VH-VL binders against o27280. Designs and how they scored, part 482

Target 1, 266 residues: o27280
Amino acid sequence: MDSMNVPEVLEIKRIVEESESVKTFIFSWDFRREVRPGQFVMVWDFRDEKPMSVSLIDPVRSEIGISIRRVGEFTDRVHGLSEGDLLGIRGPYGRGFELMGRDILLVGGGIGMAPLAALADEATARGMRVDALVAARTADELLFLDRLEAAGVNISTCTDDGSCGFKGFAHERLLTLEENHDMAAVCGPEPMMFQVMRILDERDVPAQLSLERYMKCAVGICGQCCLDDTGFRVCAEGPVFWSQELSRVREFGRYRRDPAGRRVPW
Key: E = the ipSAE of ESMFold2; O = the ipSAE of OpenDDE; V2 = 0.75 times the mean of E and O plus 0.25 times the DockQ between their complexes.

## First folded at step 21 (VH-VL)

Design Ch18 (framework fv_marstacimab; at its last look DockQ between E and O 0.80; V2 from the best seeds 0.80)
Fold by OpenDDE, look of step 21:
Structure Ch18 (fold): chain C 266 residues (1-266), chain A 118 residues (1-118), chain B 112 residues (1-112)
Amino acid sequence: as target 1 above (266 residues)
Amino acid sequence: EVQLLESGGGLVQPGGSLRLSCAASGFTFRDYAMSWVRQAPGKGLEWVSAITGRSGVTYYADSVKGRFTISRDNSKNTLYLQMNSLRAEDTAVYYCARKSNYGAFDYWGQGTMVTVSS
Amino acid sequence: QSVLTQPPSVSGAPGQRVTISCTGSSSNIGWGYSVHWYQQLPGTAPKLLIYYNTNRPSGVPDRFSGSKSGTSASLAITGLQAEDEADYYCQSYDYSLSSSKVFGGGTKLTVL
């Protein structure tokens, strides 16, 4: 089913405070419009519009959840909203994650855990074994731990400061794990993903990674989210990419483009 | 004590087929990706094929793609390499090797010799 | 013809330091993939010598060391001993070759 390019004005049904800086906004959703983990929606606060990953897909309750980290003016405004307030939602857009095999490894950093949490729910519902490496700068920034645990996910935590779990970065923790999985899904800071991807490649673990780029149209027209050398549009061909695809992307893990199209380092 | 033992090598005519086996012990076999690496007489090492531990995803070098098939039976702790349409250039000692969590081949068998000759 | 380029041979006297280079490209070492080293004694299977650029497996003497920079890696052997006479191979990953593991052409080390 094609995604509509017109925002649907939806009422915030519920707000879950995931951390100090992250809130999940719950909306009623008509599941005649299919949504997959890894896909994103455009969130419109009637002033600006930003792409956000879907972090909850609940067909039973007919709800979706969008987790938003407070990082700028737009998200500041959104975080100021209350239950009952309205937001425009259009989508879903993009290519979501694919599941294969029996055992899946999720590697997430910060808000990158949002789409992975949704994927975890689907994977566990399918009877897959799910291991999740959840990384954050500090313990209080680790996301979705209770939710993942309740779903039966085997969680390994990693924090930069060692306040919870492994002290270090996700790729460092990954190197300490001996067991491999049938596939991996990765989402987080791009430098993290770049490191993790290389390790997984070297281990012959098929990996999907979700990229974040500046998106304007979300329908592959404006070109704002085009990746260098490939012409991949993150909103159309992505945001989920296979590792082999990203290997061809020069900018991956190295730089990104700002709204003006200028290169900015990660 | 990890142990890998190759078998099935021998003399075969060009165009013929051969199936190699590698018996693994001393570790949880299904948790590790396995590879075949070959070495022609007096030559260097060449990676041939790999297979993941549980999902059985396979990878092949271009030189053998379409002719060789890697497989595994985790219940028997055995790795296989079915080699079809063999060529003279396939003549080599074939090693099975375990891939470590660092992506290196940390354990190798002693190899089995495959000779393709008319 | 190997994706990774090694000198065909190196030699040194006992006690000396020798270095074996492994030159790759932007699609392998230069892309950030790790480099591993293997030692192959005459008539034997390869043995892992260095993994993930600089690490030594148990049993490997500390006189063996690995380094990596840019598109190249290097294996250094200090205090060269007679038993070090062997073939040495570097190995990495190359994304441009169908997820292939790539080996250097090998270096024959002769202890004089």
Scores: ipSAE 0.839, ipTM 0.912, lowest interface PAE 0.6, mean pLDDT 95
Fold by ESMFold2, look of step 21:
Structure Ch18 (fold): chain C 266 residues (1-266), chain A 118 residues (1-118), chain B 112 residues (1-112)
Amino acid sequence: as target 1 above (266 residues)
Amino acid sequence: EVQLLESGGGLVQPGGSLRLSCAASGFTFRDYAMSWVRQAPGKGLEWVSAITGRSGVTYYADSVKGRFTISRDNSKNTLYLQMNSLRAEDTAVYYCARKSNYGAFDYWGQGTMVTVSS
Amino acid sequence: QSVLTQPPSVSGAPGQRVTISCTGSSSNIGWGYSVHWYQQLPGTAPKLLIYYNTNRPSGVPDRFSGSKSGTSASLAITGLQAEDEADYYCQSYDYSLSSSKVFGGGTKLTVL
């Protein structure tokens, strides 16, 4: 069954305050529409529509959770909503993470931990060993730590300001971790992902990385999410890519484009 | 003290097979990716194959893909290279090497000689 | 031809400084991948000499130093000694090759 391109209006069942700037909105969900970690949905607040990562996939309770960071007018309006209020949801879209091997390293920065939290639940349910490197600017922005610990995930933290765990960037913390893994999943700020990808390449760890780009159609028709040099569409061929696919992309980690198409450094 | 000890080399006819072993000690073997690197007589170093620490993923140089199989037994701290359909150009010293967290080959065995000759 | 290019030989007198170059491309050193150096004394296995561009393992004399710039890297040896006579290899990662772990062709250092 194809997904419809119109949003389904759903009632907010619960709101979880993950941090001062991040809330998870939980909805009842009919799992005849399958959802995989790493896929995204388009969230419609009746004025605008933005892509958001799925952070909770719970077929037993028939629930899906969508984690949203407050960063602008759209997300401010959504953060002002209460349980019982309505949002439009269409999707899921995109290629999710593939699990392989017997152990996994997760590397997440900020809100990038959201799809990785969903992946951690799936990996743990399969009996895999899960290590997570959770990064943020400050301690109060580290996401999902209690949930990951409860799932049996081995956590390493780092913060830019040193308020929790290792003081420094995720890739610097990664260099201090000696254990090799069968695979890695990475999501966060693109400069972080670029540095982490290079280290994982050199360690012989196959890595999947989740990208963000501007989206309009979410089904691969409009081309707004296209990557330079390859023609990959983040909404169709991604948002999750293997590191080997991204190595050919000159813009990855180097620059982004603003709405006018102008190159802007990260 | 980290130690890597290769064995299983020798003289073999073209088309033949050999199995190399590398016994590891002095470190937690399952935590490290391992590689085979070879050196033909009078020539430079050539990477051959790699395997992740938990043995989920393997990598091969194009020159050996389909003929060589890397494996490991973490319960015995041993790395293996099964070499089939051997050719004269496979003649080399084969080194067992450990991959560090910085991506370097930080420890090497002394190597085992494989000679493929009719 | 190796993906990473090194001079086939260099020489120097005891006490001199010598430099060994390692020239790559935009898909390896130029992409930002690290460079490692190995020393191979005659009749022995390679030994890690420099890792992650500039770092020395414990026990490597500070006469050895590494650097990286653009698409190239260099190994410098100061205060050259007779026991430095060996083959030297650079190594990096190349995302464009399935045989992604790439070595330079090697440089024979002769101490005069």
Scores: ipSAE 0.748, ipTM 0.905, lowest interface PAE 1.2, mean pLDDT 89
ESMFold2 (binder alone), look of step 21: mean pLDDT 92; pTM 0.937

Design Ch19 (framework fv_marstacimab; at its last look DockQ between E and O 0.92; V2 from the best seeds 0.83)
Fold by ESMFold2, look of step 21:
Structure Ch19 (fold): chain C 266 residues (1-266), chain A 118 residues (1-118), chain B 112 residues (1-112)
Amino acid sequence: as target 1 above (266 residues)
Amino acid sequence: EVQLLESGGGLVQPGGSLRLSCAASGFTFRDYAMSWVRQAPGKGLEWVSAITGRGGVTYYADSVKGRFTISRDNSKNTLYLQMNSLRAEDTAVYYCARKSNYGAFDYWGQGTMVTVSS
Amino acid sequence: QSVLTQPPSVSGAPGQRVTISCTGSSSNIGWGYSVHWYQQLPGTAPKLLIYYNTNRPSGVPDRFSGSKSGTSASLAITGLQAEDEADYYCQSYDYSLTGYKVFGGGTKLTVL
């Protein structure tokens, strides 16, 4: 059986506390299993299995990092682990971001900055100019700022409460930024992504957006991650989609589905 | 002050080629996406082509795709439109237009006339 | 036929109010894309009149105003003056089109 489809049990090599609620778990990784920014892995704690974004891809040190926000029972248990403890990892899965052109704008909300941090590293390594708009509810939830600055990324921040940077939503801050880019990558709360996507469409900036949906199999068989209007499976055809692919999806930005498949508002 | 100055229009036979230029001044050219917009005599405005500020991505209307090529030289603050395989329906005034951060065409050149006729 | 529908012409006397409609669909204005308006005086290039639904560039009188609701937008001109005689275009985006950009067909405003 292909190791991508069966969890490999890996030792937690290092834990980085990114914020009060977010930790990055670093593992040794054999890069014969290639990993692209925007792909995800399934993390197994020996009781349950959840999709998590890869936030660090370091072939030189043979390491990957997986950033996990504490939001419930599974993530509480994982946050209680220490270096040397074991987790099951299967993957990577999904379609990652594609880089094009000479510059890129990253727009990230909360934990959505995790896959964008990995993308920033690759973009800067290719010699691209990287700007990032980093959004959160409050200053203490802004992620990866020091890492992005060290990589040479030009950072703009916004917080809902105004505690750091622009007071307001990411799309409002974006309207005040005059510089045009060859592309953008967007990840965060779906209502934020919908607003940002439309502005980028209007600016002639091609955008790739990373979606979250309920996942069970991660290989496209079970149908639990499907989008209503396209039949796209987030785990197989995504999680990264071009703006054009998503602009035809009625549910995007309007509602989501719970694990039972019921429509619920954002 | 923002200025856009088109040149290179003229009379061309069907199947011919023409290269338009747009000289930009008064702003940081590389920070703005640019477009060509045309207007046939007595008709409305039609978007033709766009290019991102750093030039990495181009867009074309279906009516011109495969025949026209947009480009820019940011060291010379100049936008170009190479028009090949010209047809009578390409006859129009061609405007150079700048895209604002709000998605509007906020500055336009005076236009240059292209006439495709035998 | 334009994706954004405008009346071909409107007219009004000096001092009156006129409106110019711009009717779209769910793939353009109804998706939430912004609407911009351009004024084109006879023999001249278009000039930005209203951007992002309601904003006026510096130098545009406040008797010009824009609005957007549902799948449609409207340009209102109050205190109509002879110099307002021009063609007016709405412009938005439509995700079903390559390149997204779309202009309305234009409206000729005649000041009586």
Scores: ipSAE 0.803, ipTM 0.927, lowest interface PAE 0.9, mean pLDDT 90
Fold by OpenDDE, look of step 21:
Structure Ch19 (fold): chain C 266 residues (1-266), chain A 118 residues (1-118), chain B 112 residues (1-112)
Amino acid sequence: as target 1 above (266 residues)
Amino acid sequence: EVQLLESGGGLVQPGGSLRLSCAASGFTFRDYAMSWVRQAPGKGLEWVSAITGRGGVTYYADSVKGRFTISRDNSKNTLYLQMNSLRAEDTAVYYCARKSNYGAFDYWGQGTMVTVSS
Amino acid sequence: QSVLTQPPSVSGAPGQRVTISCTGSSSNIGWGYSVHWYQQLPGTAPKLLIYYNTNRPSGVPDRFSGSKSGTSASLAITGLQAEDEADYYCQSYDYSLTGYKVFGGGTKLTVL
């Protein structure tokens, strides 16, 4: 039995460059430790530790993939690593996505596509029809398109600048789609998710959304990822939430807490 | 031209059962969530039940939960509402309505009258 | 009692402007859910009049307009005509009721 507090030091088996700013780090994984799409791991570079979503779950190759966007000092260091280098991985943690119905809509923005890509693989393996709305600021920031296509996912793209697909935001593109689905999974910038969620609610599409918050312990103890009013801990009760749960969260789509616990706008 | 046509309404005794149908045409039926909305005589509109396009998920108003069952046969372009344990307060015109991509009911049938009376 | 509150009746003379209010709460309109409006002529099924707060379906005259602010929405009818005499319903979504589409109580518009 693995301790919830002890990271396993793993060798980076392979690195996939997804975009200019996103890399997927692949590790050998013992699947006696179950992992679900939507769950996260804590990545430790022996200096700092950050939560990262699992973007690849491959039981055949006994591998998992963690997609990391370069956004700060920690990720800068990680992006400087090479195949064969070591990282500490502990987890998985949190509640992952649930699949239901026959057809699923994935709505992802930027690095938010990471957990959705893993979900897409599971859904398609189950014989579900998967439609994916992949959003990014620009075409070169669209993630996992080839992977999704290879899996049989029907892709619709959306870019802020119109460099690929629909010009506009994900919620705007969503409004133009006529087809409804049995459920949706959403992950991306929280303002995007907030807009998308409302549309899906109004369209009778049950939705699961993956939140990102500052996490310290990942085991529901420290309270750093606690959501206002509800007391939900993103690391324990989440990061995947149903829309009905998030509707109770005052801060959702509106503000977040910084590491000091202060409210900051999105 | 989108068309929705309800049928199956009638007179039934309290505790009885009735099955409503809604025949849809003029659009790709499976792509749209459908709802039943009812209107008691001289009263306002009340949402009753909804079902997703592929029929994977259903919703019910508290007033009918456990008694009504919404379903659909996409091969027949037909929406159904099985109503069991009917009560006098269930007396209403029942409309089938299509949910648009904007979340509004953009098309309505002409409705079928259900009367629950001893 | 309806989740959305409408005046039971409004009236106006031909050519006048009338407004129908739809008052919700923080769990529906105030949460940011869209408001839709329906017109129901006597003895007929409801018809979509305004969708997504301000949009008119094809065939709906531009004298009909919708607005939303805070926890309330409003339907405005300018140049009131005799054929506008009908019941009007606002509709939204409320997260406090799972899967619920909520209607206002309806407003009877009389053209004098």
Scores: ipSAE 0.795, ipTM 0.896, lowest interface PAE 0.7, mean pLDDT 94
ESMFold2 (binder alone), look of step 21: mean pLDDT 92; pTM 0.939

Design Ch2 (framework fv_marstacimab; at its last look DockQ between E and O 0.89; V2 from the best seeds 0.83)
Fold by OpenDDE, look of step 21:
Formats: sequence, C-alpha cells, structure tokens
Structure Ch2 (fold): chain C 266 residues (1-266), chain A 118 residues (1-118), chain B 112 residues (1-112)
Amino acid sequence: as target 1 above (266 residues)
Amino acid sequence: EVQLLESGGGLVQPGGSLRLSCAASGFTFRDYAMSWVRQAPGKGLEWVSAITGRGGVTYYADSVKGRFTISRDNSKNTLYLQMNSLRAEDTAVYYCARKSNYGSFDYWGQGTMVTVSS
Amino acid sequence: QSVLTQPPSVSGAPGQRVTISCTGSSSNIGWGYSVHWYQQLPGTAPKLLIYYNTNRPSGVPDRFSGSKSGTSASLAITGLQAEDEADYYCQSYDYSLSSYKVFGGGTKLTVL
C-alpha cells in the first residue's frame, strides 16, 4: 500500500482531454484510502515528481482523476503517456475543502478548476446548490463545463478576451453576481484568488482558497512550501486555507518562492 | 425601491431581552447578506452582526457575541436580532443594513431605538 | 478608538473644497480592502455616499469623490453646500478583528 514515502505504481486507466493543454488521467483507486476534494497527490513519472490536485473522486467506479496542465518538461512527458502506461502516485496529502451551508460558490481559474470540480461533485451529491464562476483566458481554456453542468452546477463563465461569457477577470465578474452564498471555494492564479478573496470577505462570504507552491516532500518536512511569516506549509497546513489564514500570509497574491527559495513575483 | 423597516425597539431593564425585526422589500431578500449596525447616542457607528443571504453563516462583534443572535426568514423577507442579557452599553439606535455586492451597506433602515436602563 | 481614524471635525465655507481623511493600517485599507463612505444627516440614518473607494451611487452628486492610497482613504467635497453639513463615516474591512467590518470614528462637517 501507498505510504508517505512510497509511491504506488498505477496504470493509467483512461485519459480525458479536457482542453488543448489539460488532460485528466484516470486511475483505479482503493477507496479504503480516503481522498477529499482539495487534497493533492504526488505524481511520479520515474524521473521527477510533482504535486497535482485530484479533480475526480468516483467511489462508484473506484476511480480518481488527476488533471494536469501542460506547462513544462515534466508535464510534457506526462502528456505523452497513453492509456495503459504507468505513473507513480503517492498521497493523498494536505488539507482539503470543507463544505458548509446550503449554497456554495466556486470560483476557479484555469487548472484551478480541477479541485473545484471534485468539490462540486461532492457538494451537489450532498444536495447543496452550487454556483460556479469558471474563468480562463479564452473560451478554449475553460475547463469542466460539461461535467459541471451535468452535475447540476449553475455556471457563469469569464474570459479575458470575452470569447465566452463575461469579458474580464473573475473578480470583476464576481462583483456583478447578485447572489450571496454561504461559503466559497477558490482556486486559480494567485493574483485572481487574492482579488476574489477580498471581495468575498467584504461580502461576508467565508472562503477557502487552494494555494499552489513548489513542493518537494509533500509531508511537511523539507520546508520548500513554507509560507512567509506564518510558517504554514502548503503541503501540511494546506493547500486549502481559509481566507483568515491567508490574510496572515504576506506573500499571498504578491510573490512566491522558486525551487531555489528565491522570491519571484507572480 | 428598496426598503428596510426596523421594529421591536424599546425600553428594557439590564439583563432583559428584546427581539428586533427588519422588514425588507423591493429586492430579492435571500440574495443579500444583511447586517445590524448600531449607534449609541452621540456616538459613531458600530457593526453588530451579519448573516449570509441564505442564512447559513452568521457573524458577531465581540461585544455582543454569546448574547445576540441574528437570524432571517427569507419566506417573510425579515431579518431578526434576538438580544439577550442586555446591558446599558447596548443602548443605541439599531439599523438593519443590506450588504451590497461591493461590500458596502447600500441601504439602511431608519433604525429602532433600544434603551437599556434601570 | 476606532480602527479607522477620522478627524473629529472639519469645516468649510460654501463653495469651498473640504477633505475628510480615513487612516487605516496594513490589516484593512492597506491590505487592499475597499473603503466606503457614508453620510449621516442630523436625525437620519446613514446613507451610502461612496462605495468601493471611488464610486458614487446613483443620486450622489459628482462633487463628492473618494480616493484611496496606501493605508488611507479620503473623501473630497467640492462646491460645499449648506446641505452637506452632516457626519461622515468611512468603512472598511479588517481581517484582524472579530468585528471585521470597521467604521471610522466619524467626522462632523460644518458648513460655515
């Protein structure tokens, strides 16, 4: 069985092409190992290892899905894989989303919709009303729309170029939404999340946000994903944080640490 | 035409209880978070409590936490504030206010006066 | 003391320009939270005057303007009129307080 340190080699059961740059890799999963939306796994291609959010949790089919955006050498290699190929998966790790209230707002940008899609499934299964603001640069980069719709999610889209839905950024679209929800879950580019969080705070909507940081160990040991001033480890105390927690994080929405630990702007 | 009308204020002894109501009209009530804001005589504005549109989450100022309960009945378009264990320092005009999409209080009632005195 | 600091009073003659400052900190205005302004005429409920730093609700004259910079915000009133005599409050959000919705202490504007 998988442990904190040993990846389980799993066969890619199915690959779903979500967009030109995003694929979802489906794996058989033993649900004796619990997994929650918002948690991540470490994906090992036998050369390198990267943290990836779980985007599908299907106990009926005994499957999980990991959505991966093609953005670099590692993901290039992974995107070159086929059904039947093998990947190492260890986890899940981190703190996932919590659900509260009756109505939830999901705000996602790009690949940030991955964990939110999983959350949407859980929320709808629980009978919650789910509204989703799905943002992307272009219409072609909007993720999981059909899946969300099928689940009964009320979708609003936002694109930078106006190719689909509201023309502008997610926080701008959010300001135009007329509903006030019991809670929100947010995931996407950190500058987006920062703006969205501020608006939600001001609207009295408690918000959870999923951060992305460079992770090495995923078990809270190496400190590579440690957030400034707080000592929060994204892999241990996160990746999902409440807005009140993130308000204490100086770097949130402003900068991040590169693999060498240097401060780099978003 | 958005309207908010507070009621339920009055004179009460220390330790007593009051229940304030705010009748809302002119908008989809359930879509908006609502707040109570109070103003002691000759003093400034103080936020008291807030509740989300669907009523799933509530917030309280430390000064009233454990004593006040905010609630709403969306079927009646009414906001409530149950005030228990009232203190002299709770004496104020209590306003109900609608939270806008921008986080401001875009509409206010005319307020109801609560006086806590022996 | 209020989390947001306003001058207790300001005054001006009709036609003049007056400004009301709202000084916050890194946990509210400086964090990036919006500032809103309210006008309260004597004996009346507060009225939203400026929202989201610089925006005027419908019906608010353009002689009212808001600005925000750093940890502070400012309300400017040009062409001061007698009817502008009122109390003015700034309001924002502060993540460090349970009373996260914070008001300034208010400024009494007197039209001379």
Scores: ipSAE 0.821, ipTM 0.909, lowest interface PAE 0.7, mean pLDDT 95
Fold by ESMFold2, look of step 21:
Structure Ch2 (fold): chain C 266 residues (1-266), chain A 118 residues (1-118), chain B 112 residues (1-112)
Amino acid sequence: as target 1 above (266 residues)
Amino acid sequence: EVQLLESGGGLVQPGGSLRLSCAASGFTFRDYAMSWVRQAPGKGLEWVSAITGRGGVTYYADSVKGRFTISRDNSKNTLYLQMNSLRAEDTAVYYCARKSNYGSFDYWGQGTMVTVSS
Amino acid sequence: QSVLTQPPSVSGAPGQRVTISCTGSSSNIGWGYSVHWYQQLPGTAPKLLIYYNTNRPSGVPDRFSGSKSGTSASLAITGLQAEDEADYYCQSYDYSLSSYKVFGGGTKLTVL
């Protein structure tokens, strides 16, 4: 258990190019360390360490996949790696998604679809009906569509620019979808998640939402991932929260904190 | 044409039980969350219970938790409310109502009267 | 009675305008939850009148309109007619409640 603070150095087994800006890095994984959809790992490139969501959980092949969007220096360096190169992985950390009922709606924005793709695999393996609303700014950023279709997921898409599917925001498309579900799982930009959560509350659909905050320790000690109103630590009590837990947090959907702890708008 | 038809109301003693039914027609029943909403004589509307379209999750007002059970049979397009340990304060007209994708109660039955009196 | 406060009654003459307020708080209307309005004619079930703050279902006359501002909502009725005499309820959601769902206390509209 003491090893959770020490990255395990693992070889990149395969790289899948999901889009121009997103790659999935696949590693062999000893499933004595259980991994659940919605949990995260800290990825170490021997210089810096960043939290990343697990997008593939395959106990049969003893593999996990970590999907990483190129957004800065760390992720640029990781995207430059090849199969056979090494990365440090510590974790998994956090509270994953909990499945209930006979059907689930997934609502994902951009890279937020990564943990939801893992959840879709678990839900379909349990025999649940899975619907997904996949959102992005533009068509070439819609992620995991073929994988979801192959799993039998019924997909609706939306793009901000209208290049694929519904033109507009995920919550706008959601209002036009008539089917009620036993639960929902949501991950993406926090403003999107706030609007989607409100609609799901009104529909009597219990929702779990996955948050991101600045993380340093990943085990709940440093306080850098705390939510203002509750003292919840995203790395320990989350990153997955029920909507009722988040509805009491005044910062949710309204602002974030930069690495210096300053409040900045979304 | 959407129709909701309640039945099963009546007079019952305190501590007694009743089962309400709501027959639904004119829409795909399993796609919609359903609720029971009640109205005591001369009083306003009070939400009582809800159930998701596939029936996997139920909700209850605090005043009825542990005493009332909502259920549905999607093969028969029927919503139920099992009411146990009835109290005088449960006396009301009980409506079944459909939840829309906008979060409104867009269709209501005509209601069935439940009277709890000793 | 309810976390959403409505006046117990309002009145107006035929042809006039009346408004019915629905006063909430930061945990309901002010959080961003939508407001819906229902009309209940004497001896009948409630009927959806306004949904999602401002929208009218098909068949509802355009003299009924809804609005929302801050922590409150309002139903406006113009060109009052005798048939508008009814009870009116607002409805929304409140995250501080375990079940979220809340109706206003109701407003009796009398057409003079």
Scores: ipSAE 0.808, ipTM 0.924, lowest interface PAE 0.9, mean pLDDT 89
ESMFold2 (binder alone), look of step 21: mean pLDDT 93; pTM 0.947

